# Designs tried in a protein design chat: miniprotein binders against q56419. Part 104

Target 1, 326 residues: q56419
Amino acid sequence: MEGRTLEEVQEEVFKRHGVLVPKKELEDLAKALEEAGLLLTEKVEARLKEEEEKLKRERPMRLAGLSYPEGEREARAFLEAFRASYPGEGEEARVLLMPHLEPSRVPEVYGAALAALEKTPPPERIYLVGVAHRPLKEKAAALPVPFQTPFGPALPDLPALQALDALLPFELFNTPLAFREEHSLELPLFFLKGRFPEARVLPLLVARRSPELGEALKVVLRDFPGLLVLAVDLSHVGPRFGDTPLTRTLAEEARRRDLGFLERLAEGEPEAALAFLGANPTRIDGVEVVASLLPLLRERKGKVLAHRLDLEAPTLSAVGAGTLVL
Key: E = the ipSAE of ESMFold2; O = the ipSAE of OpenDDE; V2 = 0.75 times the mean of E and O plus 0.25 times the DockQ between their complexes.

## First folded at step 8 (miniprotein)

Design k91 (at its last look DockQ between E and O 0.88; V2 from the best seeds 0.00; counts 0 for: pTM O .743 < .8)
Fold by ESMFold2, look of step 8:
Structure k91 (fold): chain B 326 residues (1-326), chain A 104 residues (1-104)
Amino acid sequence: as target 1 above (326 residues)
Amino acid sequence: SPIEEAKRLIEEAIRLAQEGREEEALEKLKEAIKILIENGASPEEVAEIAFRAAMELVRRGAPPELILRLVKEVARAAEEAGASRETVQRIAIEAYERIREEVG
């Protein structure tokens, strides 16, 4: 039924198609659609419950064979090829910003991250902070289970995760289903686990800025030292993102915004980096992550190792990616 | 008075913690915290109470997981009594820091 009454629907059908459908047939159809909707809802809810239970035990690979190889031997060769695509040297990272964009689109940006990891002593644990692409029940979430990779499972650091949960004014373990398809954790994790096979992981997602997360992480990182990784992309411009078609001018603006943001972060000035974006007209991904983590980014100086605005000609769109060490 | 009732509950919770009756101690602490928050207790006062109970659990060799749970439950009790998100987090961090300071 469309609108307020069956009579209005009947009238519209007659005007559009020249057929007068009896009121009883419209009533029967409405009832059948309602019953079908209830059954669909029940079946979807049951399947989501089943998937949620699986995610309470482990998080399987979803992008093996699509974004990276499934086999361990091939995966190690894949890492070496990506490192080779970045001819420069890295620097030791206490904080690493790296992308979560499809790796084949920005190989030298991921290569720069690998170069940084080569200079970084193996950490006991990695705080991997991605961007939630599905709704969370709170501003941030974690999933305290093994994440499968071609290099074996990335084991959760349960003591550190429990400490983090205890220091937040909300339940940290709040939305398991949001992790099911979350590439912002899976893609960076492939590279991180490949280089640090013994490191445990804190897999974190941010949906909306949470100063509380930054305050809690400041305490937890002191007691559970490790590598902090911001797994974020930069500008998103063009029709894929609800924008006008990409022009040379828009691409130049996006690149300028990306680099200005990264360079201010590299100067240890995260508030200035956020202020530089203003209303964020090129939709830099990860602004909510940076805004959450201000206490961990202040006064940390470093270097931008790589940047690319990746153009997608078929959609007249582009996504920026960068590598920053602090 | 509410303050005297909260004091009685805190001493009972401490006694229960000394006896290894962790769940009962937590429930008495949560009740006391709600009374104190409703009567204007500061985050530091609430954190001190959590610290006192935690020290009894530490003396009995309680695992870190139980100590962290105590911190979380005290903060949750403050939330249930109407404390702001900022206050809840201050309580949790202050309690954690006090406990960490004492056990090194």
Scores: ipSAE 0.776, ipTM 0.918, lowest interface PAE 1.0, mean pLDDT 90
Fold by OpenDDE base, look of step 8:
Structure k91 (fold): chain B 326 residues (1-326), chain A 104 residues (1-104)
Amino acid sequence: as target 1 above (326 residues)
Amino acid sequence: SPIEEAKRLIEEAIRLAQEGREEEALEKLKEAIKILIENGASPEEVAEIAFRAAMELVRRGAPPELILRLVKEVARAAEEAGASRETVQRIAIEAYERIREEVG
């Protein structure tokens, strides 16, 4: 480490490779490197390269046994329980906005998504657009490999992905390592694959607003029809996100922002939804995704099925989650 | 003229494609497109050239994947020629739509 802390190495790796290596992995690597007399950075880079090579074949589950059951039978029971947590009926979705927050925090919001999926004819393909919580080389990316789930692999729609890449003014298949630990795809995909086992998937990440993505997808969706899923969270407020501890006032503002955003989307006014947020003081997670998909969201009317602002008590912080169908 | 050179390259690309040398054909097409853009060809003109090349490839039994690759190579050529991302995308979409209208 040549005088660097693990945190500094983690930051360097994150800056260089767009991957947040877990501190525990860095500790294990550091120990191994001390034993081997290698620089931690070199070993981390070698490990990342190995992981990148693996990601050419498949994206393994990372949250199985943590956020959802690993076993298929238990996973099905999990889906049923989440569906049961939402007492309402769903509506057919052509576009589904759903959370990617830890499922146990907002079960009824995921339940609402499942309710919508029950009313949705099985799509041939799912365009799953998540939020990149790690840097991407481009504004958006895709990983054209199977994503492992308890229900079997979610297989990529290679023809549709190829069409999308062809219509983008950048390489779509960039930053594969950003997908390795990206929960914004993995968590929604569990529910989607469980409901639509035969659907192909286009796993997409957005790091920054890409109007080009929306324009390309508009064309691709015409020729490769499917369900569009926006896997996004809403407000992020409290100390974890740089605010004071959650107060009634802060929670009311977060809810106002979340609902005002979702309601405008439900009216088919995505630009108005973005404008309503302004500087996004409550840090709605999905703004870059929505901003990228404007052509697909315009004039689509729908319904907000669920919303929750979930308190993380240990940090006195809260995250908003919602389910919207269009 | 640059246009004549681009036309020659397209003809060569077509010949290469006939010989099953698809990668080389795409490179020649890319080169032709670059020349055209550098010499002031419009997005529509570039898309038309891409379309013509694609139709010839299709006529020869090129797989659909090759059409998409062709569109991508057109976009890359435009980018390499210094076109804006907006222009590149417009070229790609237009080329794609023209191709799909005929072969889709």
Scores: ipSAE 0.615, ipTM 0.825, lowest interface PAE 0.7, mean pLDDT 88
Fold by ESMFold2-Fast, scan of step 9:
Structure k91 (fold): chain B 326 residues (1-326), chain A 104 residues (1-104)
Amino acid sequence: as target 1 above (326 residues)
Amino acid sequence: SPIEEAKRLIEEAIRLAQEGREEEALEKLKEAIKILIENGASPEEVAEIAFRAAMELVRRGAPPELILRLVKEVARAAEEAGASRETVQRIAIEAYERIREEVG
């Protein structure tokens, strides 16, 4: 009924089905739907509490069998196929920017990330910074539990996570349910765990720019050195994202903005990268992560290894993806 | 005065830390920090007090986890007393840096 009067419901049923339903029957139906809604709300609340309790122990795979294989042998072959899709050599990374888009859509971009990881000495820990696709209670969050992968569990770096929490003006371990289904962490983690099976992980989500996260991470990274990974996608254009259908001009603008952003980051100028985008009209989701991590990105020079604007033809939309080593 | 009460609570917290009564020490320390923030104490003053309490716990062999918890609880007490988030983070970072410099 959702805000409709019983008279309006009665009138619509008559117009559609030629039957006049007595108000008493409609009132009984409305009461039954209201009661069903209350029971559904209680059931949903109980299920959310159950899921939250499970997340205190581990974060299970959600995309296994969909975006990557469940079995370790098949997962390793899958990872090597992605590496083979990139013909170039990698560069050693202190900071790696990689996508979190469905891997099959941009295999050469993930291949470039794998090439960089091959040239990188195994880190003791990985700071994996993704983008929240669900609301967080704070601007950023972390989940301090093992994340399951086909290569075994990626273990949390509890000392480093506790140090990070201590240096933040908010509770870092907020909103555990936001991690239940989060591809911006799960998809990059698959590749990172496959390459660095012994590395511990700090799984971090950014919902809005958090300069306080960057300030705290600067201190934590000094005492707990590791690989910093920014798992972000670039331009989002077309009707799927509230934009006009993709044209050649819009695609060229998206590529120009993606590359201009990455090239300025590669020059060690993250403020210039943000300024270049201005109002971010092509919706590069990396802006909130970059704006949060400014102290970690300044004066770090590097190289753009790959970039693609992937066309989603049925929706006339596209998403940009890139690999940047700093 | 409130400042004299805060001083007494700090001295009590230090004594409890020296006795290995960690939970009670943190409780008294948090009470002192709230009073100090409400009476205009600087982030540097609060960080120094946290550092002193932390050093007593370190001398008794407290693990790093407890020291990090102390830093977080002090920052949280400052927030509860009305300190801005910028001030809260400044207290935490300054306390952490002083502790790290002394311990290594």
Scores: ipSAE 0.862, ipTM 0.948, lowest interface PAE 0.6, mean pLDDT 90
ESMFold2 (binder alone), look of step 8: mean pLDDT 81; pTM 0.780

Design k92 (at its last look DockQ between E and O 0.80; V2 from the best seeds 0.00; counts 0 for: pTM O .733 < .8)
Fold by OpenDDE base, look of step 8:
Structure k92 (fold): chain B 326 residues (1-326), chain A 104 residues (1-104)
Amino acid sequence: as target 1 above (326 residues)
Amino acid sequence: SPIEEAKRLIEEAIRLAQEGREEEALEKLKEAIKILIENGASPEEVAEIAFRAAMELVRRGAPPLLILRLIKEVARAAEEAGASPETVQRIAIEAYDRIREEVG
């Protein structure tokens, strides 16, 4: 490390590889390097390279046994319990907005998604668009490999992914390491794969709004029809996100913004939904995804099935989650 | 002429693709596109030439994946020629649609 901070190493790795390595991983690595007398950067690079090579074959589960059961039988029971947590009936979805928050925090919201999926004919493919919580080299990315789930691997739709790449002014298959631990894909995919075991998947991440993605997907969806899933959370408020502890006023504002956003999407007015948020002071997570998918959301009417603002008591913070069908 | 050389490379790419040597075919196409750009071909001209090459590959039974890769290379060539992202995407979509119409 020759005097470099972990933050400097993190920045260097990010600059070089386009991957933000979690500080904890760097700390563990630093400790291992101190033990091995190796430069932190070399080991990080070697590990990242190894992980990248693994990601050429498959994306393993990271949250199995934590956020959802690893075993198939238990996973099926998990799905059933989540479905049971939503007392309503779903509607057929051509577009599904659902959360990627820890499932146990918002079970009825995931239950609403499952209810919608029950009314949805099995798609040939699922376009799963998540939020990149790590930097990408491009505005959006895809990982064209099987994603492991308790229900077996979610297989990529390679032809549709290639078509999408062909229609983008950038390399779609970028930043594979960003997918390694991205929960915005893994968590929704559990529910989707459980409901549609035979559907192929296009796992997509959006880091920044990409109008090009929406235009490309519009063409691809014409020739490769499927279910579009927006795996996005809503407001993020409280100390974890730079606010004061959650108050009634702050919670009401978060709910107002979440519902106002979802309702405008349900009316087929995605531009109005974005405009309603303005500077997005409650930090709705899905803004960049929605902004990227405008051509696919326009004029599609639907229904808000569920919403919750879930309190994380230890941090007095809250995250909004919703389920919308279009 | 550079154009004749590019045409020869495209013909070679077609032959290679017919032989299942797709990566080599793509490399020849890239080379042809590069020559065209270096000799002042516009993004649209490059796209048209590459499209014609792609269509010939299609007519000769090129696999869909190769076609998509060709479209991507056309788009990349347009970018390298200084086209805006919007122009690049337009070219790619146009090429895709034209190819789709031919094979569909």
Scores: ipSAE 0.585, ipTM 0.819, lowest interface PAE 0.7, mean pLDDT 87
Fold by ESMFold2, look of step 8:
Structure k92 (fold): chain B 326 residues (1-326), chain A 104 residues (1-104)
Amino acid sequence: as target 1 above (326 residues)
Amino acid sequence: SPIEEAKRLIEEAIRLAQEGREEEALEKLKEAIKILIENGASPEEVAEIAFRAAMELVRRGAPPLLILRLIKEVARAAEEAGASPETVQRIAIEAYDRIREEVG
C-alpha cells in the first residue's frame, strides 16, 4: 500500500462506494498479489537463464525474414541488389565504418560498404564493433561463439578474443544476453559474411567509451591482422528521440553534424571529429565507438563514400547513416 | 621487510612453476604482486615478474591460453591491491609484449 495504512484504504473505499471491506480481506489480497509477482519474477529469471545458456553456444539469427532473406540463395541476390544501389566504386578498407540501420532504409549506404569490400582483400578476421543497445556489465563486451547467418556460421576468432580479454582491465566476456537481439552486429555481419565467408569474427559491443579497449585492440590487431569495422549509425533526430518534429533546420543540422564528423574521421583526426560534435546535440551513436578506438583511427586517412539522413515519415524523425573507408 | 616477503613469494612461485604446479605458483605470484603494488612497484617491475613466471611455464610446454590467464590474473592482483585501470592495463600489455617478443 503506497504509504497508506490498510485503514486509510478501507476508509477511502467506504467513502467512494459505501462498502466497508474488512481489513483481513485487504491483507489477503495484498499477499496474493505479492506472491503472484514473485512467481512472475521466477518465470522471467528462468527464461533469461535458458536464453543465456543458449548464447554461450551460438548466437542465432533474429532478423532473417525481417531485414534480410533467410535462404542463402535469396540472401546472395539481396546482397547483389544492395551493391547495385550504389553506382560508384569503393576503395580498399583497412577500417570500414558502416551503418546498422535497417538496410532497406539506406540501400546505397550499404551498397557503398559492399563496394569497399570488393576492393578489400579477404581478411583472416573481422573486428566487428557495434553499439550496445542493452546494458553491459562493463564498458565493452564480446561473445565468443558462432553467429548464425544465411551464409553459414561466422566463427569466432578465439585466440584473438582471448588475447584481447587478457589485455583489458575488465572481463571482456561479460554480458551474453546483450547480444541476443543486438542488430548493430547482426545487420552488418550479414553483409560482411556474405562477402568474406571464410573470415572469423570478433563480435564486440561498446556501451560506454573505453580508452582501454582501443589500446588493447592496437596490440591485438598488430598480432592478429584483420579488417576493423565500426558498425555505427549517425544522427538521431525527431520526436522518436526526444525532439520536436523534424524541421528543415533540424535535418540540416543533423546532416551537417554527420558529414562534419565523417569528414574529420576521414582526415585522420578522430579527436577533432568528437570535438566537432560538442555535446552531441543530434545524438550520433557512433561517438562511444570512435572515442574507444582513437589509437586505431589517428592519422588514418580515407574517404566518405556515402551518407543518407533517412526520414521516418510516420514518426517525423530521421536517422543518419554513412560509409567511410580508412 | 614487505619487499623481502614479496621476493620470497616470487622465488616460491618460480619454484612451483618449475615443478609444474601452475595454480599454486599463480596464487603465490598474486600474493607477491599485491605486496609490491602496495609498496609502489612500477607496472614494468610487475610485468617483469609475470614474464619470468611465464617463461618457466613456457619451458614446460604450457599452452598459450594458460600464459594469457597468467597475464590476466597478475593484472587482476594489481587491481585488487589498488592499482588504477591504466596501471592494470600497462602491466598486462607490457607482460604480453615481452612474452611475445621472447617466444613469438
Scores: ipSAE 0.771, ipTM 0.909, lowest interface PAE 0.8, mean pLDDT 91
ESMFold2 (binder alone), look of step 8: mean pLDDT 78; pTM 0.722

Design k93 (at its last look DockQ between E and O 0.91; V2 from the best seeds 0.00; counts 0 for: pae E 2.6 > 1.5, pTM O .775 < .8, other shape alone 2.695 > 2.5)
Fold by OpenDDE base, look of step 8:
Structure k93 (fold): chain B 326 residues (1-326), chain A 104 residues (1-104)
Amino acid sequence: as target 1 above (326 residues)
Amino acid sequence: SPIEEAKRLIEEAIRLAQEGREEEALEKLKEAIKILIENGASPEEVAEIAFRAAMELVRRGAPPELILRLIKEVARAAKEAGASPETVQRIAIEAYDRIRDEVG
């Protein structure tokens, strides 16, 4: 009852259906709906609590059988097909920027990431920094548990995570429920685990720019060396994101911003990359991640391996994705 | 001196922690950091105290993870005592680096 009185509802039902429902029946229905709503809330809360307790042990796959195969054999074939979709060769990465968009939308961009990983010596650990699409209690968070993949669990690097937490002015291990369905970690992790089965992982989410995270990671990476992965998408344009339907002009602007951002990162100028975006009118997803990791991106030169602005035809919207090595 | 008092409190916190009295240990750390901040101690001084505490734990055979926990507790106590995030992080990094240099 969105601000309507029982009398107004009664009148509306009468107007629509020609039936006068007694006020008492409407009151009983309203009460039943309220009770049902409360019960739903309690059930949801109980489920969330249970899920939170499960997340103390492991993070299960959520997108297996949807975005990627659940079975290991099929998952390996999936990796090979994605690698094949990129005709180029990769370069060794110390920092890898890759998408977290639905893989089928931008296969060659993921293929470029795989190509880079082929040229990268197996790291002891992977710092996987994703985008929090749900609120976090803090600017950033980590989940220090195994992440399930078709290739087996991606095990956390607990010592490195503990060191990172010690160097942050906030609690790193916060908001475990934000990791439950976060695709910005799960999708990249599939590719990373498939390529580096023995690498430990630091699954990190950024909700808001945290300079403290970059400073802490700079110290941690010194003592706990590894591959840094920025799992970020680029421009988000069109009706799904509050714009008009995609036009040539809008697509050109999105591409310009995406490439201009990536190119400046490739030049080792992350501050210039951020400045280039200004108010970020095309909604580049990775801005808060890059802003958090400035100390790690400065003076690192690299190469843009792939870029795509992918049209989601049903919504006439598009999302940018790129692969950058540093 | 306030620094000496804070050092005593940290030593007591270490003892309490070793006894499994972690909450009481935390309170002593908080008190120590509060005293230091109120008396104008620098982050470097706080880091030094934390380093000394960590070194004592190391001397007693504490594992590296306990050192990191101690650093975190010092940082947390500093934050609760009203230190800025920047100050807290600086203290933590300084303490970490000093400890690493000694035991690494």
Scores: ipSAE 0.690, ipTM 0.864, lowest interface PAE 0.6, mean pLDDT 89
Fold by ESMFold2, look of step 8:
Structure k93 (fold): chain B 326 residues (1-326), chain A 104 residues (1-104)
Amino acid sequence: as target 1 above (326 residues)
Amino acid sequence: SPIEEAKRLIEEAIRLAQEGREEEALEKLKEAIKILIENGASPEEVAEIAFRAAMELVRRGAPPELILRLIKEVARAAKEAGASPETVQRIAIEAYDRIRDEVG
């Protein structure tokens, strides 16, 4: 009955079992299955409403025990091991670009971010801008609640978030469920909260470029100074992402695109960085975030501290990650 | 005329704010803003009106979150009246800046 008439079902049953099921009994079965499906839909909808209400109070850890340790002592050791993976020194950051890729895949890239934070005076607040991996009702969103970490809750900067909301032509607090499993905030936040335990956070997601977000953030950052963090990955190449096959040439192109993008950002030329990517053939993840934040990136010069194009052997694919300070 | 009606609503909103009837003042202000936007008021004119209303709230000791809410509701009224996203944002930023410059 899923895409077939009752007569077709009757004939198929007769062919398989040699008995014709009465039409009325098939109709009754179809009605019962429809009613059961409606009940299941009500259960799913109730569960989603419950999850949404929970997210209006706090955002729990989802990746503890999977991507980073659950306990605070172990989490501290994890941070120090990642710092040790990058033997260099950082620089003070007013803006930090760092990845949200699984930390064990790019340890020295996260280590470079920690080295930058080491040189950065503790900020009063962190503007953490990630990439929405689930649809948002608007171009961007925030969730103004504590985000749990092994180092304690990362408290929201409610005055700054409210000011940001007031300066946008859309409702900023619009899609709580999109934050439920959003690793582009959780993974960077682990490192940021570990190094700046007193900083409040503005947890932001971008789904589609929003020039209005950048203009509003320029005003809010003037009055609520803090560290701006772009939590973005770079190239995505290989069969998992629609390419075939992963070759030396494709990997070289991905590295060239990643580094060219980062270096143009480091020159204070974010429009040139976007133009360099063109149609974005290696699928650099951070484009919508950078395009949203142009007013905050222009003329801000800095340095690329680290880059890796990490190979995913099981999928014959690769993802780029980098650390940039401005 | 619509402009004269909007002016009367603004005067009533200011009087209500002076009397501490803040939610009633906000509703009158939002109605006036919609009329003004629909009739071609500039973002600067709308921001000035939001600023005047905010100063009455400041004079009465209103908390900062209420003042920010006023800015958001004025911007929302402009959006409902058909203002572009750019115009809505200009209203909000101009009002915010004027209030911040006066209060610090």
Scores: ipSAE 0.514, ipTM 0.842, lowest interface PAE 2.6, mean pLDDT 89
ESMFold2 (binder alone), look of step 8: mean pLDDT 81; pTM 0.772

Design k94 (at its last look DockQ between E and O 0.90; V2 from the best seeds 0.00; counts 0 for: pae E 1.6 > 1.5, pTM O .763 < .8)
Fold by ESMFold2, look of step 8:
Structure k94 (fold): chain B 326 residues (1-326), chain A 104 residues (1-104)
Amino acid sequence: as target 1 above (326 residues)
Amino acid sequence: SPIEEAKRLIEEAIRLAQEGREEEALEKLKEAIKILIENGASPEEVAEIAFRAAMELVRRGAPPELILRLIKEVARAAEEAGASRLTVQRIAIEAYDRIREEVG
């Protein structure tokens, strides 16, 4: 009944069904629908508040049994299979870029991340920076609670998170509900917790580029050293993402932009990497994270270990994923 | 003068903190910060307020969480008084660094 008069509805029902419903009955129906809608809204609001309160205590697994095994033994075997999918050797990472795309779609890319972690001394903490897929109240957010995994809870580094919050000109702990289903943290965390079971975590999301986040993290990483992980995907091309159907030409362009972006990051040139993308026509979602973290990426050289542009044939679309160590 | 009034408020806040009256001390600090920001104080000048207040908290054995909250509240007060987000962040970082140098 959005914007339509009851007379218009009455006429449409008559045209469509050949019966005339009295205006009184239509008015009663409209009132009942409005009352039912208000009750449904109140129930949804109550459930959201309950979920928000739960998220202030812990963040449960949402993808166990869907993207990775729920049981610990099976989860360890899962990690081994992913490592085996990448036949190469890793390199030590002070900064690791890895995907958050469904792991089964890009097994060798996650395997490359595991190979890098094998070469990386166990950190005291991991700064896990994902991409917010739900709106945040600020440019970035954190959730300072344990994140459940098949390997046990990933405990938050509360002192480092509190320092980070203190150094930002906005409230860092601002949108708990955005974390409820955020796979850009949960999927990488599975691999990170499996390899570094004793590391504490700073689970961070970026919605919009925040130079302030990078400046604050530079200070916090100085005082609370750890592994910085950019949990980002690369190009998103095709009709699912607003493009024409995926062609060989579009796929080649997406791969070229992905690799050019990663290679410039590997040269320690994050501003050049962003400039290379221009208006970001293939929608690399790592851009906002990289733009936020420039002070942490400058002059840090490294290597691209893996890349895959994963085809979604039924939708004629593709998503890129890569592994970069710095 | 506005600067002399801000100095008096800082001294009063320190006295209140010494007496264990932390919330009252915070209110006086926030008033001083407003005066300083409205009169064009530098980030370093505002950070000095946070540093002095933090030293009183350290003297009383305050946990690190309370000191970090103090930095956040000083920065928030500066924002409420009209400071840009760049200025707010510089205040917080300057205060944090000064406090770290003193107490580790």
Scores: ipSAE 0.668, ipTM 0.874, lowest interface PAE 1.6, mean pLDDT 90
Fold by OpenDDE base, look of step 8:
Structure k94 (fold): chain B 326 residues (1-326), chain A 104 residues (1-104)
Amino acid sequence: as target 1 above (326 residues)
Amino acid sequence: SPIEEAKRLIEEAIRLAQEGREEEALEKLKEAIKILIENGASPEEVAEIAFRAAMELVRRGAPPELILRLIKEVARAAEEAGASRLTVQRIAIEAYDRIREEVG
């Protein structure tokens, strides 16, 4: 009933079905729908509250059996297959930029990340910075609980998280429900936990650029050293994202933007990388993360290991993914 | 003087912390910091006061977690007193660095 009067609904039903529904019955139906809607809202709220309480203890897998295998043996075989999809060798990473796109879409990009991780000494902790695809109360957030994986729980580094919170001018531990289904953490974490089973994790989300986060992390990383992981996708182009269907021109522009962004990051020039994007017309996903982590990315030279612009054929849209080591 | 009042509150916070009344201690510290900021204390002075309070808590066997909470409360009090987020964060980082240098 999108702004229609009961009389208008009555008239429409009469026109469509030749039945005059009594106004009283329509009123009763409207009331019942309203009551049902209210009940659904209360039930939803109660469920969300219950889920929030559960998230105080752990973050369960959401994509197990969908994006990656649930079983450990199958999960290990999955990792090996992804590593095999990248024919190159990796480099040691202090900072790893990797995708959070559906792994099957860009296997070689994840394979490149795994190749980098093979050359990386096991970190004590991983700072996993994802993109918030849901609103956060603050510009950034953390969830200080175990994240379930096929390889066992990824345990939080509570001391490092507490230090980070202490250095932020806002509550870091906000919006736990935003983590519930956030794939930007879950997907990269699968690969990270599989490679570094003993590493503690700091699961972080960025919704909007937070320079404060980068400054705080710079201090925390001094005292709590670890691998910094930027779990970000690159360009998002095509109808799903408000563009025309993918064309050669649009794909070339997306690739140009993606590679130009990654190359400038590889040169240790994150501000130049952001400036290169301007208004970000191809909607590079990782912009807010990079903008938040500038102090950690400056003067770090590295290498682009992989890039792909992956076509989603059903929507004629494409998403860019890349792997960068610093 | 406001400074003397703030000092008294810090001393009370320290006593409360010794008694295991950490939340009350943090509230007293917050109040002290607020008074200082409202009376023109610089971020550096606030950081120094926070550091001194933290060092005394450490000396008295306060857990590291309490020190971090103390830093957070300093930051919160500064924000409530109208400090910019940058100022607040600077205070927190300065306090943290000084505490880590002395305790680490």
Scores: ipSAE 0.629, ipTM 0.847, lowest interface PAE 0.7, mean pLDDT 89
ESMFold2 (binder alone), look of step 8: mean pLDDT 83; pTM 0.801

